# VHH binders against Uncharacterized protein YDL144C, part 1

All scores and structures are predictions.

Target 1, 356 residues: Uncharacterized protein YDL144C, of Saccharomyces cerevisiae (q07589)
Amino acid sequence: MSRILVIGAGGVGVITALSLWLKKESDVSLVVRSDYDRVLKHGYTIESCDYGRLEGWRPHHIYSSVEDAASAADNQGYNYIVVTTKNIIDGPVNSRVSNIIRPVLEKNKELHGPQLTTHILLVQNGIDIEKEIWAEFPREQYRYTVLSGIQLIGSTKIGSGHISQVGQDHLSCGAFDPQDAAAIQAANDFVRMYSNEGQNFVEFDPRVRYSRWKKLLYNAAINTSTALVGLDVPRCLEFGVNKKSTEIEVFHPAMREIIAIAASEGIIIEEEFITMFTEITRKKVFKPSMCVDCEKGQLMELEVILGNPIRIAKRNGVATPTLSILYNLLVLVQAKLKERKGLLKFDEKTATLVDE
Structure headers, positions and changes below count from the first letter of each chain, unless a header shows other numbers; Kabat numbers aren't used for antibody chains.
F, E and O are the ipSAE of ESMFold2-Fast, ESMFold2 and OpenDDE, as the mean of both directions, binder to target and target to binder. V2 is 0.75 times the mean of E and O plus 0.25 times the DockQ between their complexes.
Where letters were taken out, [cut] stands.
Atom coordinates printed by the task and the answers are left out, and those that the model quotes come from them; centres of patches stay.

## First folded at step 1 (VHH)

Design g07
Fold by ESMFold2, look of step 4:
Structure g07 (fold): chain B 356 residues (1-356), chain A 122 residues (1-122)
Amino acid sequence: as target 1 above (356 residues)
Amino acid sequence: EVQLVESGGGLVKPGGSLRLSCAASGRTFEDYAAAWFRQAPGKEREFVSAINWGGSTTYADSVKGRFTISRDNAKNSLYLQMNSLRAEDTAVYYCAAQDYSLEYFSHEYDYWGQGTLVTVSS
C-alpha cells in the first residue's frame, strides 16, 4: 500500500486526500495547519458533488506540520509527497516548496538511502516549478522524481474543517521529465490510486510541458489582468473601450507573447487557443483564482505565472511588452499584500523600505 | 459555443448491437474531454463512458466489455459501440463535453446534446 503525504489542507488538498482515501489503495496522511485542532476533534464536514456529504471525516493520519509528519514516518517514510499549496517563491523563505518538502526528503534519505524513491507531485500553477527542486536537491544525493498535477476542481474551504466541492474533480498527472521511466510509472500509478470511476476524471498527461504552457495562456493573460483590476472576466471584457480593447490590446497580445516564449522553448501552442480561452470565460461571472487570492489578502502565485516566463523570454530574446507591464504592476500589488501581512515595512518618515 | 447532436438510437433486441454517434460543431472533440451518459425514465442520469484528450478511456462497471467509446477527430465525432445489449440498457443516451475550466469554475461537462433513445426489448 503506498504511503502518501498530502501537504496543504485547502479545498484542493482535502478533496485530494478524500479521493485517495476512498479508493482504499493508499495510506493517506494530510498536513492540516491552522485547522488542526478542529479537524482532530471533529473531523471534516465535506459537501462534494463527486462523493456526497461526509461528516466527521479524517484521512488515515493528520499532522499539524510537515516536520511532525516526517517524524511520524518512523521506519517507513512516504512514497508520494503531494504539494497542493500555492507556490509563492517571492514569499517567506519557509513557504518555498523546497523548504516545505525538505523534512520528508531528509527523513526518507536517512531511513532508506537509495532504496526509496520519493515521488513529488506538484499540484500547483505555473511553469518551471520543478526547476528549484532539481537545483536544491542534487540527484546524486537524493532519490526522487518530480511529477506534474494539473487539477481543475471547484473546491473551497468555506469554514474551519468545512469543504464545499461544487465542480467535478479533473486531474491530469504526468512526469516533468518525459524520459524518466520511474517518473512515468509513478504518475500512472498515482492516476490509478486517485481514480474513482464514474465520480472523478483522472488521466495520465504524456506532454506535461505542453499542457502547462497551454494553461499559461489563460493564467498569464487573464488570471493576472483580473487580479490587477479586481474584476471578473465578463466585466473586464464589457468595460473595455468599445467592449473590445481588453481582449484585443491586453488578453490576446499577452497570450501571443506566451506562445512565442513557449516556441522559443520548443513547445508549439496553436494560435486557436487564444480565442478558445477568451470565449470559454466570456460569460462566466466568476473571479479567477489570482483575483480571489488578492481580495482575500493572500499572496499571489506571481512569479511562477508571470516571473518565470518573463525570465525565459529575456534569456531567449523574446519580446514581452504586454507581459512585462502586467508583471511590474502586479509586483506592486504583491508588495501591498506583503505590507498588509507584515512581510514588508515602509518607513514613512524616510520614504524608504525597511529591510533586514 | 459548442453544439452536440446525437444520432443512431433505436429499437434493438436483447443481445443485439447499436452504434451511437455524436457530431460536434464549433471546436473539435480533440480539444475537449468527451463522455456518454444515459438516463432511464424515472431514474437519475448515470455515467456510461468517457475519453480524454489523449485517448484514454473509462467505463462504468455495468458496460465494461460490452461498450466501446471512440473518437474520430477528422469527422469531429464521438462514438459509442454498444454490443450484447440488455433490457437495462434502455435509456436516453447523451453525449457531453468539457474543457479545462479554470480553477474556480466547476469542471463539469459544459456541453450536452439533446439525447437519443435506445430501447432494448423483445
Scores: ipSAE 0.000, ipTM 0.153, lowest interface PAE 15.7, mean pLDDT 86
Fold by OpenDDE, look of step 4:
Parts: sequence; structure tokens; C-alpha cells
Structure g07 (fold): chain B 356 residues (1-356), chain A 122 residues (1-122)
Amino acid sequence: as target 1 above (356 residues)
Amino acid sequence: EVQLVESGGGLVKPGGSLRLSCAASGRTFEDYAAAWFRQAPGKEREFVSAINWGGSTTYADSVKGRFTISRDNAKNSLYLQMNSLRAEDTAVYYCAAQDYSLEYFSHEYDYWGQGTLVTVSS
């Protein structure tokens, strides 16, 4: 039986753990940081469109930290690490994915050496997110694979130990390295272990890079724009000049730039997705994740959604005038958030950033 | 399996024009996204232009406005019209095609030609 550690106990993480648990093919551990005491004592209350209402639910194991999960007396090595936290490269150092998973990866190595391959599933937004892990953990020293998880789900922590899932769980899982046989197998295995027929939708992704670029059409164009202006998608569209300027002058150009960047890598995204992503939320009054983050004073996944694509564009000689403006403005918004959080210090007397 | 064969390369003066062709065999190009890449001496291969199944095109900034990619499904061919050629355009030009029916490949473009040399010199 596979031992799976889920890191991130938000709406996504808890439902992820629940899905694995319900399938009964995995030993499921969940890292619960802020709500640990409550969850330990009372379990989760989950209102799920997929699984109904659960009261007092717990996975097989709950830990207050990744370190605790790693150092647990009964830890025999985790086969999978599922990361559901936001990927904020420019955030606190301790929030980097490589740092988050390091304790467990080190322990796995200690326990089993080369006999255990750890499969790291990144259920995160953006592109090039795997590179951090590859850079930090040399393959000569560590045995692991990196898997891509692209999840569409409506799930939110609405209180301590209380999860509300109003959107069905759709997960696409694949290998970041398409030539990594072990990763491919691990992804397929995870799909099996995660799939609850009739409840959630899970599929193997044979084109992870393509899928990541495709999703960036929406995230890089619409999620970023809404975050910048603090509006839901319908308002962004309707408030535009003649109700068209947002779509024609912002969304579509941004999406086309993503398509161009992908093409420069040999990945061709169909233009039909421009229309699809524009229409998918045209009449849906909601704020995308980056917008919500910004409003809540939380750091955005800016670098993995815009920064990395733009870097690729520059490298490959692809013009990104729209994305660049969005990025550079959101960098300032992100900085504002950082300042509020005390992560940046600005000296008003000298009008300069204080060097740390 | 698709075989790609480039042609049309040669020596041209700066400001001149060339038209490259890529002939596909085995399967029709209409089923593939296609692209041109180039590799100059001592440099890495770089993206030049691509055309998807729907006919949408993209270009590297360095060639935008000068090069035009097109396809002829009836002839099972890909083309690159190169105008206003510059010395820096000197490279071996490669035709590439995507086949997403293939699984578990590391290359986004699955098929490559042998290349055709374009030399821009006065």
C-alpha cells in the first residue's frame, strides 16, 4: 500500500486527502498546520459536492508539520508527497516547495536510500515549477520523480477544520519529464489511487507541458488581470469600453502571447482555447484565485504564472507586450502585499528599499 | 511516422529573399502542427516560426514582419517565405512537425528534417 503525504490542508488538500482515503488504496497522511489541534480533537467537517457531508473525518495520520511527518516513529517512507500549497517563489524562503518537501525527502533517503523512489506531485499552478526541485535535489543523491497535478475544484476552508467543496474535483496527473518511465507509471498509479468513480474526475496527462501552457491562457490573462483591478470576470468584460475592450485589448492579446511562447518551445496551443477561456466565465460571477489572494492580502502565485512565461519568452525572442505590463504592475502589487506583511521595508526618508 | 525534407536553401545577398519548402511524407501535414527552427554556426537551435492545425501562426521577434510561414495541405508541404534577409539569418533551417498522437516523448516536435542551409552574405 502506498504511503502518501499530503501537504497543504486547505480546501484542495483536505479533499485530496479525502479522495485518497476513500479509495482505500493508500495510507494517507495530512500535514495540518494551523488547525492541527482542532482537527486532531474533532476531525474535519466536510461538505462536499462529491462525497456529501462528513463529520469528524480524519485521514490515517495527521501531523502538525512536515518535519513531524518525517520524524514520526512509524514513518516507513512516503511513496508520494502531494503538494497543494501555493507556489510563491518570491515569498518567504520557508515556503519554497523544495524547502517544504526536504525533510520528508531526506528521511526517505535515510530510511531506504536508492530503494525508494519518492514521487512528488505538485498540484500547483504555473509553469517550470518542477525546475526548483530538480535544481535543489540532485538525481545522483536523491531518488524521486516530479509529477504534475492540474486540478479544477471548488473547495475552500471556511473555518477551522471545516471544508466546503462546491465544485467537482477534476484532476489531471502526469509526469513533468515525459521520458521518465517511473514518473509516468507513478502518475498512472496515482490516478488509480485517487479515482473515485462517479465522484471525482481523474485522468492521466500525457502532455503535461502542453496542459500547463494551456491553463496559462486563463491564468496569465484573466486571473492576473482580475487580480490587478480587483474585479470579477463578468465585470471586467462588461465594464470595458463598449463591453469589448477588456476582451479584445487585454485578454485575447495576453492569451495569444502565451500561445506564442508555447509555440517557441514547440508546443502548439489551439486558438480555439482563447474563445473557450474567455467564455467559460463570462457569465460566472466569481473572482479568480489571484484576485482573491490579493484581496485577502495574501501573496499571489505571480512568478510561476507570469514571471516564468515571460522569462521563457525573452529567452526565445517572443514579444509579450501585454503580459509584460500585467507582470510588472502585479510585481508592484505583490510588493505592496509584501510590505504590508513586513517582508519588504521601505524607508520613506530616503525613498529607498531597505536592504536586508 | 512522418519524414520531412527541407529544400530551397542557398546563398543570397542581404536584402534578398528565399522560400524554403518542407515536404512531408508518410502522413499529411494537415494532421500536424509544424514549425521552422534554425541553427547558426556555434549557436543553439532557435525557434523561427510555427503554424498550428488551425492555421494560426507565430514568429520569433527577430523574424517578425520579414518571414511568413504557410502550409499547403494538398501538397503536403510547409513553407517559409523569407524576405529582407540579413547576415544574422544565416543558419541551417529545420522543418519540424508535432504529432500528439504519440505519447511519452520528450520532444514537443516529434519529427525533424535534415535541414537546409541558408547563407546570407554580400
Scores: ipSAE 0.000, ipTM 0.213, lowest interface PAE 15.7, mean pLDDT 92

Design g09
Fold by OpenDDE, look of step 2:
Structure g09 (fold): chain B 356 residues (1-356), chain A 121 residues (1-121)
Amino acid sequence: as target 1 above (356 residues)
Amino acid sequence: EVQLVESGGGLVKPGGSLRLSCAASGRPFSSYAAAWFRQAPGKEREFVSAISSGGSTTYADSVKGRFTISRDNAKNSLYLQMNSLRAEDTAVYYCAAKYSLTYHWGQYDYWGQGTLVTVSS
């Protein structure tokens, strides 16, 4: 039986853990940081469109931190690490994926050495988020694969130990390196272990990088723009000059730039997705996730959604005038959020950033 | 833009079989995840089956082992083979397609008008 550690106990993480648990093919551990005491005592209340209402639910194991999960007396090594936390590179150090997984990866190595291949599944937004792991953990010293997970789900934590899922779970899982046979197998295995037919939808994706770039059309253009202005998508469109400027001058150019960047990396995203993403959101009165995060005073996944693509663009000589403006303005918004959270300090006497 | 048109519905006896088709027009169907839903009289619309662009399938427990979802990308078509039909399978069956990888998931982007399946002795 596979031992799976889920890191991140938000709406996505809890449902992820629940899905694995319900399938009964995995030993499921969940890291619960903020709600640990409550969850330990009372379990989760889960209102799920996929699985109904659950009271007092717990996975097989609950830990208050990744370190605790790693140092648990009964830890026999984890086959999978599933990361569902927000990927905020410019946030707290502990938010970096390499730091998140390090305790467990080190322990796995200690316990089993080369006999255990750890499969790291990143269920996170952005592009090239996997490269951090490669950079921090030499593959000649560590045995692991990197899997890419793209999850579309309507799930949120609505209280301590309380999860509401109103949108069906759709998970695509694939190997970051499409030539890595072990990773491919691991992804397929995960799909099987995760699949609850009739409840969730999970599939193996042989082109996960393509899928990530495709998703970036939406995230890099619509999610970022809405976050910047604090409006839902329909208002963004309707409030534009002649009800067209947002679409024509912001969304479409941004998406085209993403397509160009992807193309420079050998991945062809169809132009039809520009129209598709615009049209499917035109009449949906909702604020995208990044916008919601911003409004709640939470840090945005800015670097993995805009920063990384722009860096790739610069490297490859792709012009990104629209994305660059969005990025640089949102960097300021992000800084504002950091300042409010005490992560950034500005000295008003000297009008300078205080060096940490 | 994608248009979906269901066909193949009709009257069938319990224990019988029926094959539904959904024809997609517009953009290539190969890029879509697709699904079947059904709505019985006086009941809410419910999930029946889905198939990914890659061919992975999922089924509601109520139809598992009896229904088979499939797709033909060359024909831009989705199918639902329904075997061992029961009275409780009586419903309007809808074809749905999803293109997007958006946060507000759970909703399919395109829907057909539905085809009526009546299972009666």
Scores: ipSAE 0.008, ipTM 0.336, lowest interface PAE 9.1, mean pLDDT 91
Fold by OpenDDE, look of step 6:
Structure g09 (fold): chain B 356 residues (1-356), chain A 121 residues (1-121)
Amino acid sequence: as target 1 above (356 residues)
Amino acid sequence: EVQLVESGGGLVKPGGSLRLSCAASGRPFSSYAAAWFRQAPGKEREFVSAISSGGSTTYADSVKGRFTISRDNAKNSLYLQMNSLRAEDTAVYYCAAKYSLTYHWGQYDYWGQGTLVTVSS
């Protein structure tokens, strides 16, 4: 039986753990930081459109930290690490994905050496997110694969130990390296272990890079723009000049730039998705995830959604005037959030950033 | 706007076979996931099978090994080959398409009107 550690106990993480647990093909561990005591004592209350109402639910194991999970008494190691935390490259050092998973990778290496391959599933937004892991953990020393998880779900933590899922879980899982046979197999195995008939939808993704570029049409254009202005999508559209300027001058140009960047890598994203994303959101009164994060004073996944695409564009000679403006403005918004959180210090006497 | 139209339903004897078709119009679904659902009289609508944009397939346990989902992108069509049909397979069968790629939406976006499959001796 596969041992799976889920890291990130938000709405997404808890439902991810629940799905695995319900399938009964995995030993499921969950890292719970802020709500550990409550969850330990009372379990989770979950209101799920996929699974109904659950009271007092716990996975097989809960831990207060990744370190505790790594040093678990059974010392069996983990086959999978599922990361559901936000990927914030410019956030706190401890929030970096490489640092998050390091205790478990080190422990697995210590316990089993080359006999255990750890499969790291990144259920995160953005592009080039796998590169950090590849850079930090040499393959000569560590045995692991990196898997892509693209999840569409409406789930949120609404209280301590309380989760509400109002949108069906849809997960696409594949290998970041399309030539990595072990990763491909691991992704397929995960799909099997995650699938609950009639409740969630999970599928193997044979085109991870394509899928991530495609999703970036929405994230890089609509998620970022709404975050910047603090509006839901319908208001963004209706409040535009002649009710058209937002779509014509912001959303579409941004999406076309993403398409151009993908094309520079030989990946062809269909132009029809521009229209699709615009139309699917036109009448839905909701704020996208990045917008909600910003509004709540949480750091945004800015670098993986805009920064990395723009870096690729620059490398490949692709012009990104729209994305660049969005990025540079949101960098300032992100800095504002960091300052409020004490992650960035500005000296008003000298009008300079304080170097830590 | 996307329209889905099912066809191929009818009366069949137990142990027989039937092939359902779903034709999409208005927008191609070649890059989107599609699925079959069914609703028996007096029962809730239930999942039957799905196929991803990449061609990966999933099946309900009740139909696994008997049904096969496939798609033809050139014809903008979805199919369900149903073999070894049973009385309990009697239902209205619906095709569905997923076009939403937004973070918060996991549901299928478009549905057909359904086609009736009756399995009876």
Scores: ipSAE 0.007, ipTM 0.294, lowest interface PAE 11.7, mean pLDDT 91
Fold by ESMFold2, look of step 6:
Order: C-alpha cells, then sequence, then structure tokens
Structure g09 (fold): chain B 356 residues (1-356), chain A 121 residues (1-121)
C-alpha cells in the first residue's frame, strides 16, 4: 500500500487527500497547519459536488507540520509527497518547496537509503517548478522522481475545517522527465490511486511540458491581468475600449508571446488555443485564483507564472513587451502585499527599502 | 540522430528577398520539430521561427509577416523564405531540430553550422 503525504490543506489539498482516501488503495497523511486543532477534534466538513457531504472526516493521519509527519514515517517512509501549496519562490525562504519537502526526503534516506524512491508530485501552477528540486537534491545523494499535477477543480476552504467544492475534480498527472521510467510508472500508479470512477476524472499526462506551457496562455495573460485590476474576466472584457481592447491589446498579445517562448524551447502550441482560453471564461462571473489571492492579501505565484517564462524569453532572444509590462506592474503589487505582511520594509525617512 | 546543413545565405539589398534551405539527413525529418535561429555579430542567438512535425508554425514578432517557414518531409528539407529584408536581419542563420516525441528542457537537440545573411547596400 502506498504511503502518501499531502502537504497543504487548502481546498485542493483536502480534496486530494479525500479522493485518495476514498479509493482505499493508499495510506493518506495530510499536513494541516492553522486548522490542525479544529480538524483533530471535529474532522472536516466537506461539501463536494463530486463526493457528497461528509461530516467529521479525517484522512488516515494528520500532522501539524511536515517535520512531525517525517518523524512519524515509521520504518516504511513515504512513497509520495504531494505538494499542493502555492509556489511563491520570491517569498520566505522556509516556504521554498525544497525546504518544505526536505525533512521527508532526509527521513526516507535515513530509513531506506537508495532502496526507497520518493515520488514528489507538484500540484502547483507555473513552469520550471521542478528545477529547484533537481538543483537542491543531487541524484547521487537522493533517490526521487518529480511528477507534475495539473488540477482543474473549484475547491475552497470556506472556514476552519470546512471545504466547499463546486467545480468538478479533474487531475492530469505525468512525469517532468518523460524518459524516467520510474517517474512514468509512479505517475500512472498515482492516477490509479486517485481515480474514483463516476466521481472524478484523472488521466496520465504524457506531455507535461507541453501541458504546462499551454496552461500558461490563460495564467500568464488572464490570471495576471485580472489580479492587476481586481476584476473578473467578463468585466475585464466588457470594460475594455469598445468592449474589445482587453482581448485584442492585452490577452491575445500576451498569449502570442507565451507561444513564441514555448516554441523557442521546442514546444509548439497551436494558435487556436488563444481563442479557446479567451472564450471559456467570457461569460463566467468569477475571479481567477491570482485575483482572489490579491484580494485576500496573499502573495501571488508571480515568478513561476510570469518571471520564469520572461527569463527564458531573455535567454532565447524572444521579445515580450506585453508580458514584461504585466510582470513589472505585478512586481509592484507583490511588493505592496509583502510590505503589508511585514516581509518588506520601506524607510520613509530615506525613501529607500530596508535591506535584508 | 540528424545532421543539418544550411544553404542559401548571401548578400542582398534592403527590401530584397532570400530563401534559406536546410537539408536533413539521418532519421526521417518528418518526426522532428524544426526551427530557425539567428545570431548577429556580438549579440545573443535569437529565435526566428519554428514549425512542428504536423506543420503548425510560430514566428518571432520581429519577422512575422516578412518570413515564412515551411518544410518538405519527402525531401527532408526545411525552408525560410525571407522577404522585405532589413539591415537588422543581418546574421548567421541556424537550422535546428528537436525530436517531436520527446520533451527536453530548453534546447533543440540538433544544429546546423549556419549560413550567413548580409543585408547591405
Amino acid sequence: as target 1 above (356 residues)
Amino acid sequence: EVQLVESGGGLVKPGGSLRLSCAASGRPFSSYAAAWFRQAPGKEREFVSAISSGGSTTYADSVKGRFTISRDNAKNSLYLQMNSLRAEDTAVYYCAAKYSLTYHWGQYDYWGQGTLVTVSS
């Protein structure tokens, strides 16, 4: 039986743990931080369009920290680490994914040495998110694979220990390195362990890099634009000059730039996806995740969604005038959020940032 | 593996046209995505255009509308039709290919030696 540690207890993480738990093919642990005491005492209340209403639900194990989960790994360790936290690489250093997962990797290594391969599934937005893992954990010292999870789900924590899922659970899972046979097998095994026929949809993704670049059309153009202006997509479209300027002068140019960057990396995305992503939310009055994060005063996944593709563009000689303006304005929004959270200080007497 | 050889470079006047060719040998070229890159003296290599194994095309903004990429899989060849040439198009042009069924981080796998295009009066 696979032993799975899910890190992150927001709407996505809790439903991920629930789906694995319902399949009864894995031992499911969840790291619950702010809600730990509440969930320990009362369990979760879950209202799910896929899985129904549950009261007092818990996965097999809950922990208040990753360190505690690692210490409790017993003589078997964890087969999978499923990271569902937001990837804020410009945030606090202890929030880096490599630092979050390190206690589990070290424990697995202590328990089993090279006999246990740790499968790290990143259910996070953006591109190049696997790069930190490969850089921080040399293959001669650690046995692991890195898997990609693209989850399309409408699930939100609406209170302490309370989850509301109103959008159907859809997960695509694949290997970041498509030539790593162990990663491919682990991704397929995860698809099997996650699948609840008639209740969710989960599939193996044989082209992880293509899928992530394609999703960037929406994330780098629309998610970012709505976050910058604090509007849902229909308002962004209707408020534009002649009800056209937002899509013609902002969304489409940004998406074309993403397509060019991907092509410079050997990944060719069909131009018809520009229209597809523009149209799928034209009539849906809701704010995308980055816009919601800004409204809640939470940091954005800015670097993995815009920063990383722009750095690739610079390296490959691809012009990004639209993406660069969006990025530089959102850097200011991110700095404002950091200042309000005490992660950045401006000295008004000198009109300068206080250095680290 | 694939070997790539560019040809068709030369000296042209501003506003002129030139057609670059890239001959591929080795594995059937139909399995590859292909691209043109260029490098002007003292500058970084930059992306120009790409074409998928299925024929979808992408262009850098600086050449869109002026350059046309195409392929002839029966002849294992890649082409770049360059119209309305400008002085800033002066560069060594490189043919590149990537096996379309594998996904590599950040790199085309095979590169030609380059062909010089000079746009000058």
Scores: ipSAE 0.000, ipTM 0.386, lowest interface PAE 13.9, mean pLDDT 88

Design g09
Fold by ESMFold2, look of step 2:
Structure g09 (fold): chain B 356 residues (1-356), chain A 121 residues (1-121)
Amino acid sequence: as target 1 above (356 residues)
Amino acid sequence: EVQLVESGGGLVKPGGSLRLSCAASGRPFSSYAAAWFRQAPGKEREFVSAISSGGSTTYADSVKGRFTISRDNAKNSLYLQMNSLRAEDTAVYYCAAKYSLTYHWGQYDYWGQGTLVTVSS
């Protein structure tokens, strides 16, 4: 039976652990930070549109840190590391994915050497998120694969140990390296272990790069714009000049720039998706995830959603006037959030940043 | 709005076969995951089969090996081939769809009106 460590106990991570646990084909461990003591004593309360209501639920194992989970692996280790945390590359260094997963990779290597291949599944937003892992863990020293998880679940923590899932669980899982047979097999195995007949929808993704660039149309244009102004999509559309300027002058141009960047990387995204992503939430009053994060005072996934595409555009000579304005304004919003969290300090006497 | 219209239902003897069709209109079908559900008189609507926008399929245990879901994006159509039919398969069959990469709430956003399948000797 596969031993799976899920890292991140937000709405996505807890439902990921629940879906794996319900299938009964894996041994499921979850790293729980702020809610650890509450979940240890009382379990989770889960209200799920897919899986029903559960009270007092726990996966097979919970840990307060990745270090503790790795130490508890003894002579078995973990077959899968499923990362559901937000990827904030401009945030604290201990929150970087490579640092998060390192204790498990080192323990697996110590216990099994090349006999155990570690499958790292990134259930995170953005583009080029796998490259840090490839750079940090040389293949001559570590045995692993990197898998992509595109999650379209509406699941959130609504209180300590309390999860509400109102959007259906849909996971697309594939290999970042389409030539890595072990990764392809591991992705297919994960699809099997995650699939709960009639309750969720799980599929193998044969074209991970295409799928992530396509999703980026929504994330880079709409998720970012709503976060900047603190409005849901219907309000952004209705409040625009003549009820049209937001989609014509912000959303659509930003999406066209993403399509152009993807094309410069050999990936063709159909123009029809501009209309599709604009329309899917036009009449649905809810705030996208980046907007919600900003309201809660949490750092945004700014670099993997906007920074990385813009860096590709600069390298390839693609113009990004709309994305660049959004990015630079959101850099200021991110700095404001960092200042509130004590990660950035401004000295008002000198009108300068304090480095140390 | 996406509109879904089922066809192909009818009366069939046990052991027989039927092919259901669902025609989609309004928006490009290629952007949608699609499914078949069924509802027998006096029972709750139950899942039969689903197909992703990319062609990946799922089946309820009661129909595995007997039913095959498929799609034709060029014709904006969804199909269900039903073989080895049994009396328990008698139901109104519904076509359903949702956006594949969506934050839409609930299970499926769009439903057809249904087509009746009766399996009787």
Scores: ipSAE 0.000, ipTM 0.267, lowest interface PAE 16.0, mean pLDDT 88

